# Designs tried in a protein design chat: VHH binders against q9y6x5. Part 238

Target 1, 379 residues: q9y6x5
Amino acid sequence: LPPKLLLVSFDGFRADYLKNYEFPHLQNFIKEGVLVEHVKNVFITKTFPNHYSIVTGLYEESHGIVANSMYDAVTKKHFSDSNDKDPFWWNEAVPIWVTNQLQENRSSAAAMWPGTDVPIHDTISSYFMNYNSSVSFEERLNNITMWLNNSNPPVTFATLYWEEPDASGHKYGPEDKENMSRVLKKIDDLIGDLVQRLKMLGLWENLNVIITSDHGMTQCSQDRLINLDSCIDHSYYTLIDLSPVAAILPKINRTEVYNKLKNCSPHMNVYLKEDIPNRFYYQHNDRIQPIILVADEGWTIVLNESSQKLGDHGYDNSLPSMHPFLAAHGPAFHKGYKHSTINIVDIYPMMCHILGLKPHPNNGTFGHTKCLLVDQWCI

## First folded at step 10 (VHH)

Design yd122 (framework vhh_8dlx_2)
Fold by ESMFold2-Fast, scan of step 10:
Structure yd122 (fold): chain B 379 residues (1-379), chain A 118 residues (1-118)
Amino acid sequence: as target 1 above (379 residues)
Amino acid sequence: EVQLVESGGGVVQPGRSLRLSCAASGFTVSSNWMGWVRQAPGKGLEWIGDIYSGGSTFYNPSLKSLVTISRDDSTNTLYLQMNSLRAEDTAIYYCATGDYYSEGFDYWGKGTLVTVSS
């Protein structure tokens, strides 16, 4: 029987929530599995970019999903995360479910993971659900477990995506202990339900399960706003993305736009594309705009308006508040092992190893995750 | 000691609705997974549905539109709501639960008989 893997993402699950709240079900999962305390994600620390980095092992400049809102200067196309399912945006990389279907006589299944309802290189997940945020966790889990048990060729790679705690993190902010406590307890209960369902169906002992996230969350405030309209008129540029990383397409001379923005706020860095810090790996793609504005942690870029967000993400990926965690259980993983840090791009080559797939060229390093695996030596 | 006591069974006419109850003692309903299973005369066990500690519910696809599982944490009671009853629904209905670490049902009630007859 081929090895099987279920990859689960709880959007916006900040790593240090594990230290500040009780997770009895997740703790039971970890006790007989592994925990990576911090996962260093890719810049920008947004949902679509990081979810695609997990399944491709590539930096955003390489896989092409560089933001949740994009403009491609060569083709003149616009992307939004609402209803734009044009394969053009996703074709700069090969995600693991495509590799799984093409290298082996195997199927993939997906419940809402970004990109899985799009044909990429003419290949769509064998089983999938069209994205709809109104579909319950229970319905997503029911479909995934049904497909894991009742498919030919067998489903060997499955994904499950859930929007919380990100939605509540934006609404309440991560420092609202009363509301976040309720939300995180519900997440832990869903993890318990996931484990119980897998056990009842006889899947638990032979299935590798990874629980992870794409980014964290930081506290925002009405007292920490950067008003672009105070520095530059709308007639000088087209806005491609706003906050906390603004993507600016100049309508006039680039240097003139840069000079109007560079001293706009002490809480924002302004970069010409070629001056974006190398450590971000956010430069070599036509979808990255000529001028990028990067707000400091907790600051929101606005256009002469208030912001209703009490929490946000997208900030510098060196910030611990932006980091998620990774927990895993199954025949491929050690039991009771704790690891400090990996890079989010390292998840892809690890998953390829577990499934026996040859990874496409990627930015991950298999050596960073080998201590998690029973068939590898840890030094 | 875990105890499960089903009630609410009896003779009911086709097309009617019926709610079964399962009173639990020796554990907390909201902290454990629970399910309903039935056995029609001369047939095997048929799974109806489950509810897990977090409140997630899963149903047999052939029964999903006809049944609803719920619980009352304050009375430590599990419920099975059945609508549009047919003669084929005549069976003994069992309430069951399992420990967090077990696969399958570890504890069963003695069952309650539902007869759908005109």
Scores: ipSAE 0.013, ipTM 0.550, lowest interface PAE 8.7, mean pLDDT 90

Design yd123 (framework vhh_8dlx_2)
Fold by ESMFold2-Fast, scan of step 10:
Structure yd123 (fold): chain B 379 residues (1-379), chain A 120 residues (1-120)
Amino acid sequence: as target 1 above (379 residues)
Amino acid sequence: EVQLVESGGGVVQPGRSLRLSCAASGFTVSSNWMGWVRQAPGKGLEWIGDIYSGGSTFYNPSLKSLVTISRDDSTNTLYLQMNSLRAEDTAIYYCATGKSDYYSEGFDYWGKGTLVTVSS
């Protein structure tokens, strides 16, 4: 029987939530599996970029999904959050479900993971659901478990995506203990439902399950706003993305736009593309704009017609508040093992190893995850 | 362009009911996560409740028995029904929406608010 893996993402699940709230179902999962306390994600710490990094093992500049809103300077195409399914945006990398389907005649299944409803390199997930936020977690789970049990060729890689706690983190902020407690308890209950469903269907003992997330969340405030309209007139630039990383496309001289922005706020760093810090691995792609503004943690870049978010992400990936966790259970994983930190790009080569797939060239390091695996010698 | 316009505020007597409306343009109400937030004079923002794209509603527990959130998809309008109004319900009421296109990022747009004054 070929090895099987289910990859589950709860969007915006900050690692520190595990220490500040009770998760009885998740803790039972971890007790018989492994926990990585912090996963260092890629910059920018946004949903689309990090979900694609998990399944490709690549930095954003390499896989091409560099933000949730993008402009490609060469082709002059715009990527919008209006469910853009143009393969152009996704074709700079090969995600694991494509590799899984092209090696050894295996099937993939997907419930809402970013990119799985798009034909990438002319290959779409064997079983998938078109993205629709109104579809319940229970319906997504029922489809995934049906496909895991009733597919030929067999489904060996499956993904499940859920929008919470990200949506509530933005609305309430991570410091709202009453509202976040309710949201996180619901997530823990959903984890309980997932485990129970897998046990009832006879999948639990032979399925590898990874529960992870793309980023964390930090508290924002009306006292921490950067009004971009106070620095520069709209006639000088096109705004590609706003907050907390603003992507600026100059309509006039780039140096003039840069000079208007560079001293605008002590809580924002302004970079010409070539001056973006190397540690971000966020420079070498035509979809990265000529000027990037990076707000300090908890600061929001606004126009006069602005949102009042109480929580946000997208900030520097060195910040612990931006880090998710990873928990895993199954025949490939040790039981009761706790690991400190891995990079989010390390998940891809680990998953390829579990599935017996040859990984595409990637930025991950298999050695960083070997201590999680029973078939590896860890020193 | 996304626009939210609240209406239905005004002066109401204690114990009465009031329904606020939020007219949305530039997006569809049924495909977005929407909510109501209020701000009493000299106080911070207080969350009232939300409605998800699928129709599920969530309320502030301290307000749950007093409020109902609903929407009319045909008129692209969000509603807040308030019953048994008290002086402490005096506030500016805001309608807010988050994008539900592919991935939810929380509230992106807020209306300008409508004032509700509860007095005898």
Scores: ipSAE 0.000, ipTM 0.197, lowest interface PAE 15.7, mean pLDDT 88

Design yd124 (framework vhh_8dlx_2)
Fold by ESMFold2-Fast, scan of step 10:
Structure yd124 (fold): chain B 379 residues (1-379), chain A 120 residues (1-120)
Amino acid sequence: as target 1 above (379 residues)
Amino acid sequence: EVQLVESGGGVVQPGRSLRLSCAASGFTVSSNWMGWVRQAPGKGLEWIGDIYSGGSTFYNPSLKSLVTISRDDSTNTLYLQMNSLRAEDTAIYYCATGKDYYSEYGFDYWGKGTLVTVSS
């Protein structure tokens, strides 16, 4: 019987939430599995980029989903949350469900993971749900478990995406302990429901389950705003993405736009594309704009108006507040093992190993995750 | 088509209670994250509270003791109960829901609002 893997993402689950709040169901999951305390995500620390990095093992400049809002200078196409279904945006990489379907006589199933309702390299997940935030976690779980048990060829790779705690993190901010406590308690209850459902269906003991996230969350404030309108007129540029990483497409000479922005705020770094720090791996793609603005943690870039966000992400990926965690349970994983840190791009080659797939060239390092796995030598 | 219609606003005396309604169409209230937001004259938006699909409620801490959010799934209606009204509660009250959480704020659809005036 081929190995099976369910990959679950709770969007915006900051790693240190595990230490500041009670998670009885998640802790029971971890007790008989593995925990990676910090996952260093890719820059920029946004939802679409990092979800695609998890399933491709690639930096954003390599897989082409470089932001939640993008402009491609070569084709003149625009990307936003509302038009993410154009395969053009997703075709610069091969996600694991495509590899799973093409290398072996196997099926994939997906409940809302970014990209799974899009045909990528002419291949769409064998079973999928069109993205709709109104669909409950329970309905997503019921479909995934039905497909895992009742498919031919067998579903060996399945994904499940949930929008919380990201939506609440933006609304309340991560420092609102009362509201965040309720949100995180509800997520822990959903994890309990997940485990119980898998046990009742006879899947639990033979299924590998990974619970992870794409990024963290940091506190924002009306006292920490950067007003671009105080520094540059709208007639000089087209805004592709705003905050906390602004993507600027100049309408005049690039150097003139750069000079107007470079001293705009002490809480923002301004980069010409070729000057973006190498450690970000955020330079070599036509969808990365000629000028990038990077706000300091907790600062919001605005256009002459207030921001209603009390929490945000997208900041420097070296910041611990931007890091998610990874927990896993199943026959491939050790029991009761804790690991400090991996890179988010390392998840892809690990998953390929578990499924017996040959990974496409990627930026992950299998050696970083081998201590999590029972079939690997680790001291 | 998603539509939200608020009702129940008007002029109320200080110290009284008021319940606002939000009639939803084009989706079911039990399937979405919904909330109430208000805007006082000349001020920005102030979040009041939210209710999740499962019925869990979350409130602005400064307002928690003064408001209650509830829903009636059979009539597809969201409610905001307000107690001990003060002049500072004078505002336009909006019902809102999120349909696409990939958006940064989570609220994609808003009603037109209903005016509450606390006077005299």
Scores: ipSAE 0.000, ipTM 0.166, lowest interface PAE 18.3, mean pLDDT 89

Design yd125 (framework vhh_8dlx_2)
Fold by ESMFold2-Fast, scan of step 10:
Structure yd125 (fold): chain B 379 residues (1-379), chain A 120 residues (1-120)
Amino acid sequence: as target 1 above (379 residues)
Amino acid sequence: EVQLVESGGGVVQPGRSLRLSCAASGFTVSSNWMGWVRQAPGKGLEWIGDIYSGGSTFYNPSLKSLVTISRDDSTNTLYLQMNSLRAEDTAIYYCATGKDYYSESGFDYWGKGTLVTVSS
């Protein structure tokens, strides 16, 4: 009987929330499973890029989803995170559900994980839901558990994505204890419901479950704005992405645009593409623009307007505020084990191992996750 | 000690709506899995849907567009809202509760049921 894995993402679940709020259901899950306290995500620390890194094991420059808003200089195509379902954007990598369907006689199921409603290399998740933020967590979970129990070929890899606590993190900011406490308690209740549902359906004992996230959240303020219009006129460039990482496509000489931006704000770094720090692994892709602006933590880049966001992400991936966590439970995982840190790209080769799949070449290191697994030697 | 009492059944015209109630005693509805099941004359039990302690709801796909399950934690009461009733919805409706440590879709405790007749 092939092993089964359910991968769950709560968007924007900052690792530090685990220390500042009570999660009775998640703590019960962890007690009989494993916890990785910090997951170092990829740059930029945004939803689409990091969700695709989890399922491909690749840096953004390698898998091609380099932002939530993109422009490809070679093909002249534009990508919008809500409107563009062109497979072109996703075809630079092979996500795990495609590998799962092609290497074995197995099915995959998806409740709204980014990319799962797009045919990638002419392969779409066997069961999927078109993205719609109005669909409840309960409906997503109902579909996933139905597909896990009632599919032929059997569903062996399933994904479930939920927009919270990211949406509330943006609206209230992570330092709003009252509102964030309410939101995080609801998420813990949803985790409790997830476990109850899996137990009721007889899935719990034989299913590997990973609960993780794509990034964290940091507090923003109307006192921490960078007005790009004070630095450069719109006639000199096309804006591909704005905040907190601005992607600038020059309409004039690149050096002239760079010189107008370079000393614009003490709270923003301005990079020519070839000067982007190597540690970001954010350089070698046609969708990375000639000039990239990186705001300091908690600073928002604006165009002569106020920002409604009290929280944001996308910042430097070395910042602990940008890090999610990973918790897991199931026959593949130790019980009651805590690990300090892994890289988000390490999740993919670990999942391939659990499912018995041969991973595509990737940037992850299987050795980093060995101590989590019962069938591995931990030195 | 655990007792479930359904109410709200009766004769209703086709196309109308009806809300059933289930009053629970001996346990807290917000801390337990609860559901609705029906049995039409001459047929087996048909699962309608469940609600779990955290508030998550799961429905029989054949009935999802026609029913809504909710609860009022302050009155310890479970509800089933039914819309666009048809003759085939004629059945005895049961509320039930289960414990989360069971891995089956079965229920531990059932009410006595309330009869819904859809007829002109």
Scores: ipSAE 0.000, ipTM 0.175, lowest interface PAE 19.3, mean pLDDT 87

Design yd126 (framework vhh_8dlx_2)
Fold by ESMFold2-Fast, scan of step 10:
Structure yd126 (fold): chain B 379 residues (1-379), chain A 119 residues (1-119)
Amino acid sequence: as target 1 above (379 residues)
Amino acid sequence: EVQLVESGGGVVQPGRSLRLSCAASGFTVSSNWMGWVRQAPGKGLEWIGDIYSGGSTFYNPSLKSLVTISRDDSTNTLYLQMNSLRAEDTAIYYCATGKDYYSDAFDYWGKGTLVTVSS
């Protein structure tokens, strides 16, 4: 039978939650599988960009989903994650479900993973759910497991996305131990339900399962605000994205806008596009604006208003608070192996290897994940 | 010692609803999974549905529109709500659980409660 893979994302699952809270079901999953303690995500550390990097193996400047809110200077199109389903935004890369369907003539299934309800290069996931945050984890799981039993053509790649703990991380902040403990216990229970359902359906022993996330979370405060209106009048620029990475499109001379912003706050770095640090791999795309503002960890950029967010992400990808983890179980993976760190772009070539697919050119390095796999030597 | 005690069975007219209860002792329902299974006279066991520790419910597709499984964690009790009962729903109804959360088999069963659908 062809190898099968289920990729599960719990949005905003900060890696060090694993050390600060109890996860009995996840720990049992890891005992018979593998754990990568830290996954270094791509910059900016936002949901849409990092979810697309997981399934393409590309930096944001290469796959084109550079933020949750974007403007393309060449076509004059605007993107918002809440309502834009235009394939234009997604067509700069080929995600793994498209490759799976085209190379091997196999089916893919998707429960809410970003991009899976959009035709990309004229190809949409064979089975999918239109994004709706009100749909329960249980309903998403039921659909995925039903589709994994389809045999003509077989579903070999499936994805499942869940909005927590990100939504609660924003609302309570990661330092609210009482509320975060409740939320994370519920997630661990859902992981337990996932494993139990796969066992009950006879899928568990022959299915490769990856549990991961796109980013972490850091504590914010009303005492850590950067008021952009104190430095520059809104008539000088168009705001494409605000916080914690602001994307500025000047309405006047770029140098004049830069000079008004460059000393605005000691807790924010201001970059002309060509001066963005090379280590971010966030420069070579028309959707990256002429001026980018990067707030320091825990600082929120605002427009003369208070922020109600107690937690946020999008910050520098070198920050451990921004890092998720990866756990995996199945016939492709060793049992009881712990690994320290991989790059989020390394997940894609590993998944291609498991499925027997030829990866598209990508920024990942297969060697970084080979110690996780039973058919590889890590020395 | 694990004990499961079903109640709520009896004679019910076609088209009516009935709620069965299962009182559990010797383990915590919120830390395990539980299910309902029935056996009609002269037939084999038929799975109705399960509820997992996290509260997720899964049903036999043939019965999904007719049944609802729920639990009360504070009273350690499992419920089966049945609607639009038909003569073919006449059976002994069992609640069951695994020996631990990771068991994929029903290791512990109640004695069952008889439901007779007859006018």
Scores: ipSAE 0.014, ipTM 0.477, lowest interface PAE 8.5, mean pLDDT 90

Design yd127 (framework vhh_8dlx_2)
Fold by ESMFold2-Fast, scan of step 10:
Structure yd127 (fold): chain B 379 residues (1-379), chain A 119 residues (1-119)
Amino acid sequence: as target 1 above (379 residues)
Amino acid sequence: EVQLVESGGGVVQPGRSLRLSCAASGFTVSSNWMGWVRQAPGKGLEWIGDIYSGGSTFYNPSLKSLVTISRDDSTNTLYLQMNSLRAEDTAIYYCATGKDYYSDYFDYWGKGTLVTVSS
């Protein structure tokens, strides 16, 4: 039988939540599996970009999903939300479910992972659910386990996405211990339900399961706002994305717009595209705008308004608050092994190895994940 | 000692309804995950649905419109209500239980009850 892998994402699951809250089910999962304490995500630290980096092994400038809101200067197309299902936005990379379906006689299954309800290179996940935030975790899990158990050709790669704790992180902020404790306990219970379901269906012993996330969360405040309207009039630019990374398309000379913005706030860095720090790997794509504004951790960019967000993400990917974790269990993984840090782009070549797939060229390094795997030696 | 005893099976005519019972002893139904599974002659196990300790129910999508799972915490009993029975529903029906959310140990099964749909 070919190896099988289930990739699960809990959106916005900050790595240090594991140290500050109780997770009995996740702890039992890790005890018989592996834990990577920090995953260094890609910049910008947003949902669509990082979910696509997990399944392609590419930086955002390479896979083309550079933000949750985008403008392509060459084609003049706009991408504004999850309902924009134009394959154009997703076609700059080949995600693992496409590779899985094309290299072997295998099927893929998806419950809401970003991109899985879009035909990419004329290939859509064999089984999928159209994105709908109102669909319960229980319904997503039921479909995934049904497809893993009853498919022909066999489903060998499956994905499951859940919006929490991101939604509550935005609403309450990560420092609200009472509300976050309740939300995180619910997530731990869902992990328990997942494990019980897989055991009941006879899938647990032969299935590789990865539980991870796309980013973390940091505390925001009404006392930490950057008002762009105090520095520049709307007649000078088109706003492509706002906070905490603003994407500015100038309507006048770029240098004039830059000069109006560069000293706007001590809590924001202003970059011409060619001056964006190399460490971000966020420059070489037509969807990256001519001027990028990067707010300091916990600061929110606004347009003469207050922000209702008590938590946010999108900040510098070197910040530990932006880092998720990775836990895994299954025949490919060691038991009771703890690793400090990997890059989020390293997940893709590791998954390709587990599934026996030849990876497309990518920015990940297989050597970074070797110590997690039973069929590898690490030095 | 954990024991599960299914009852309510038998011969039933197509189109009729049937309710199966699962009497639990050695543990509390309201504190544990419980589910129903069936096995038709010559076929593999088919999951029907579950009820979690908190009371949330979860069903096989192919069966969701045809079945309802409930429990009576006072009698420590799990139920499976089946409607619009067809010949293809002929199977041995099992109830199963797992530990609460704070333990990953489970896998207690009853001996099963036979349901035959014929006329």
Scores: ipSAE 0.000, ipTM 0.150, lowest interface PAE 18.9, mean pLDDT 87

Design yd128 (framework vhh_8dlx_2)
Fold by ESMFold2-Fast, scan of step 10:
Structure yd128 (fold): chain B 379 residues (1-379), chain A 119 residues (1-119)
Amino acid sequence: as target 1 above (379 residues)
Amino acid sequence: EVQLVESGGGVVQPGRSLRLSCAASGFTVSSNWMGWVRQAPGKGLEWIGDIYSGGSTFYNPSLKSLVTISRDDSTNTLYLQMNSLRAEDTAIYYCARGSDYYSEAFDIWGKGTLVTVSS
């Protein structure tokens, strides 16, 4: 009876992969649905921050997941893989699955989306899987489809997260056509499996499905390294995050650390927190460090070592290489419509509209996505 | 020339296992979803199961414990493994290609291979 939505993320799916590789299953999905060619993500262009922006509609400074590695100056807590389940880190925003469960007699289901195995504002997804990268796409899909079909109260919002093509993008780099072709064909096959499974279970015609990603990928090189140790001794600061955005916590005078770093490399911008460009919306949070370093596209910040990464992300969110896409299909969406660009924070209010939920205050603009929807007028 | 050719049928004793093959020509099996269907003499078509492009399998619940569908992409061949064969498994077995990624229907069928389970 209530509308249903499945939100699927393939981590690190760069938007222009759609132009450079063949995706027969995804193209068939788009033919009867909608495509947004570029989604402008939030800075920094990393996994945890952008996945949380998709489901909250907020910039990182507002939702509090400002990096994959964080330090909170007020509480002196450190965010790492072992601390990602501490509700403290996630409680600065209300994600859509929490809103879905609290506003109506509805359930949410989650297969591995960041934050869904954490109680946020004392609310955890009704059905969820604890994060485990070893769990297959098929097992995640089987659980999600079971919960969508057989739950009381009904599951109306479901999420599915998959780690590829991000892992392979890091390993091979996005310019390795042979290896990336193989990886992306497998992703397309998984999309085909998803559609067929939903059809066989009788879910397809009445389910809204969004396929998107958190960021893209750019080519890195051993010839494009910034050695931080050549400019400043590591005893002068604590390193909270390294590359391509370094988060620096000074152990000595902030101005002295800044002066040692500001002319270190022509391929890195050094900002005092107050001087971070307003367009990043990356300033007003205690988890943003006193000095940040932002490497130019394709450059890697290192500490007297080589980097094994042939691809990376985290760079300036104005770069097309950092942008994912969004494709969607279902009763809420037009068929055969192509749109050029939206902001990643716009996804949240669109999803709230589809589900009939009142969105929490957010940074998205519903007008940016209205042309995708059948119940809206596009001028 | 698009064609599916089943093989491996014949007379088999009850309780034994049998593997059927389906050789495809004119298209690539890994680029399509594929299925197996059988028809016992004087009865309608019974769906056995499907394998999707990505490798996911979906089976008729009444047959799931008895059958496995697989493929070999290097030889462009689809397989049906059957275990614990019974007299009621006597049927013509067809492999079929799904009509497209947005359809539950088959558009290309093989000619079938007869499996007779005899006492």
Scores: ipSAE 0.000, ipTM 0.316, lowest interface PAE 12.9, mean pLDDT 89

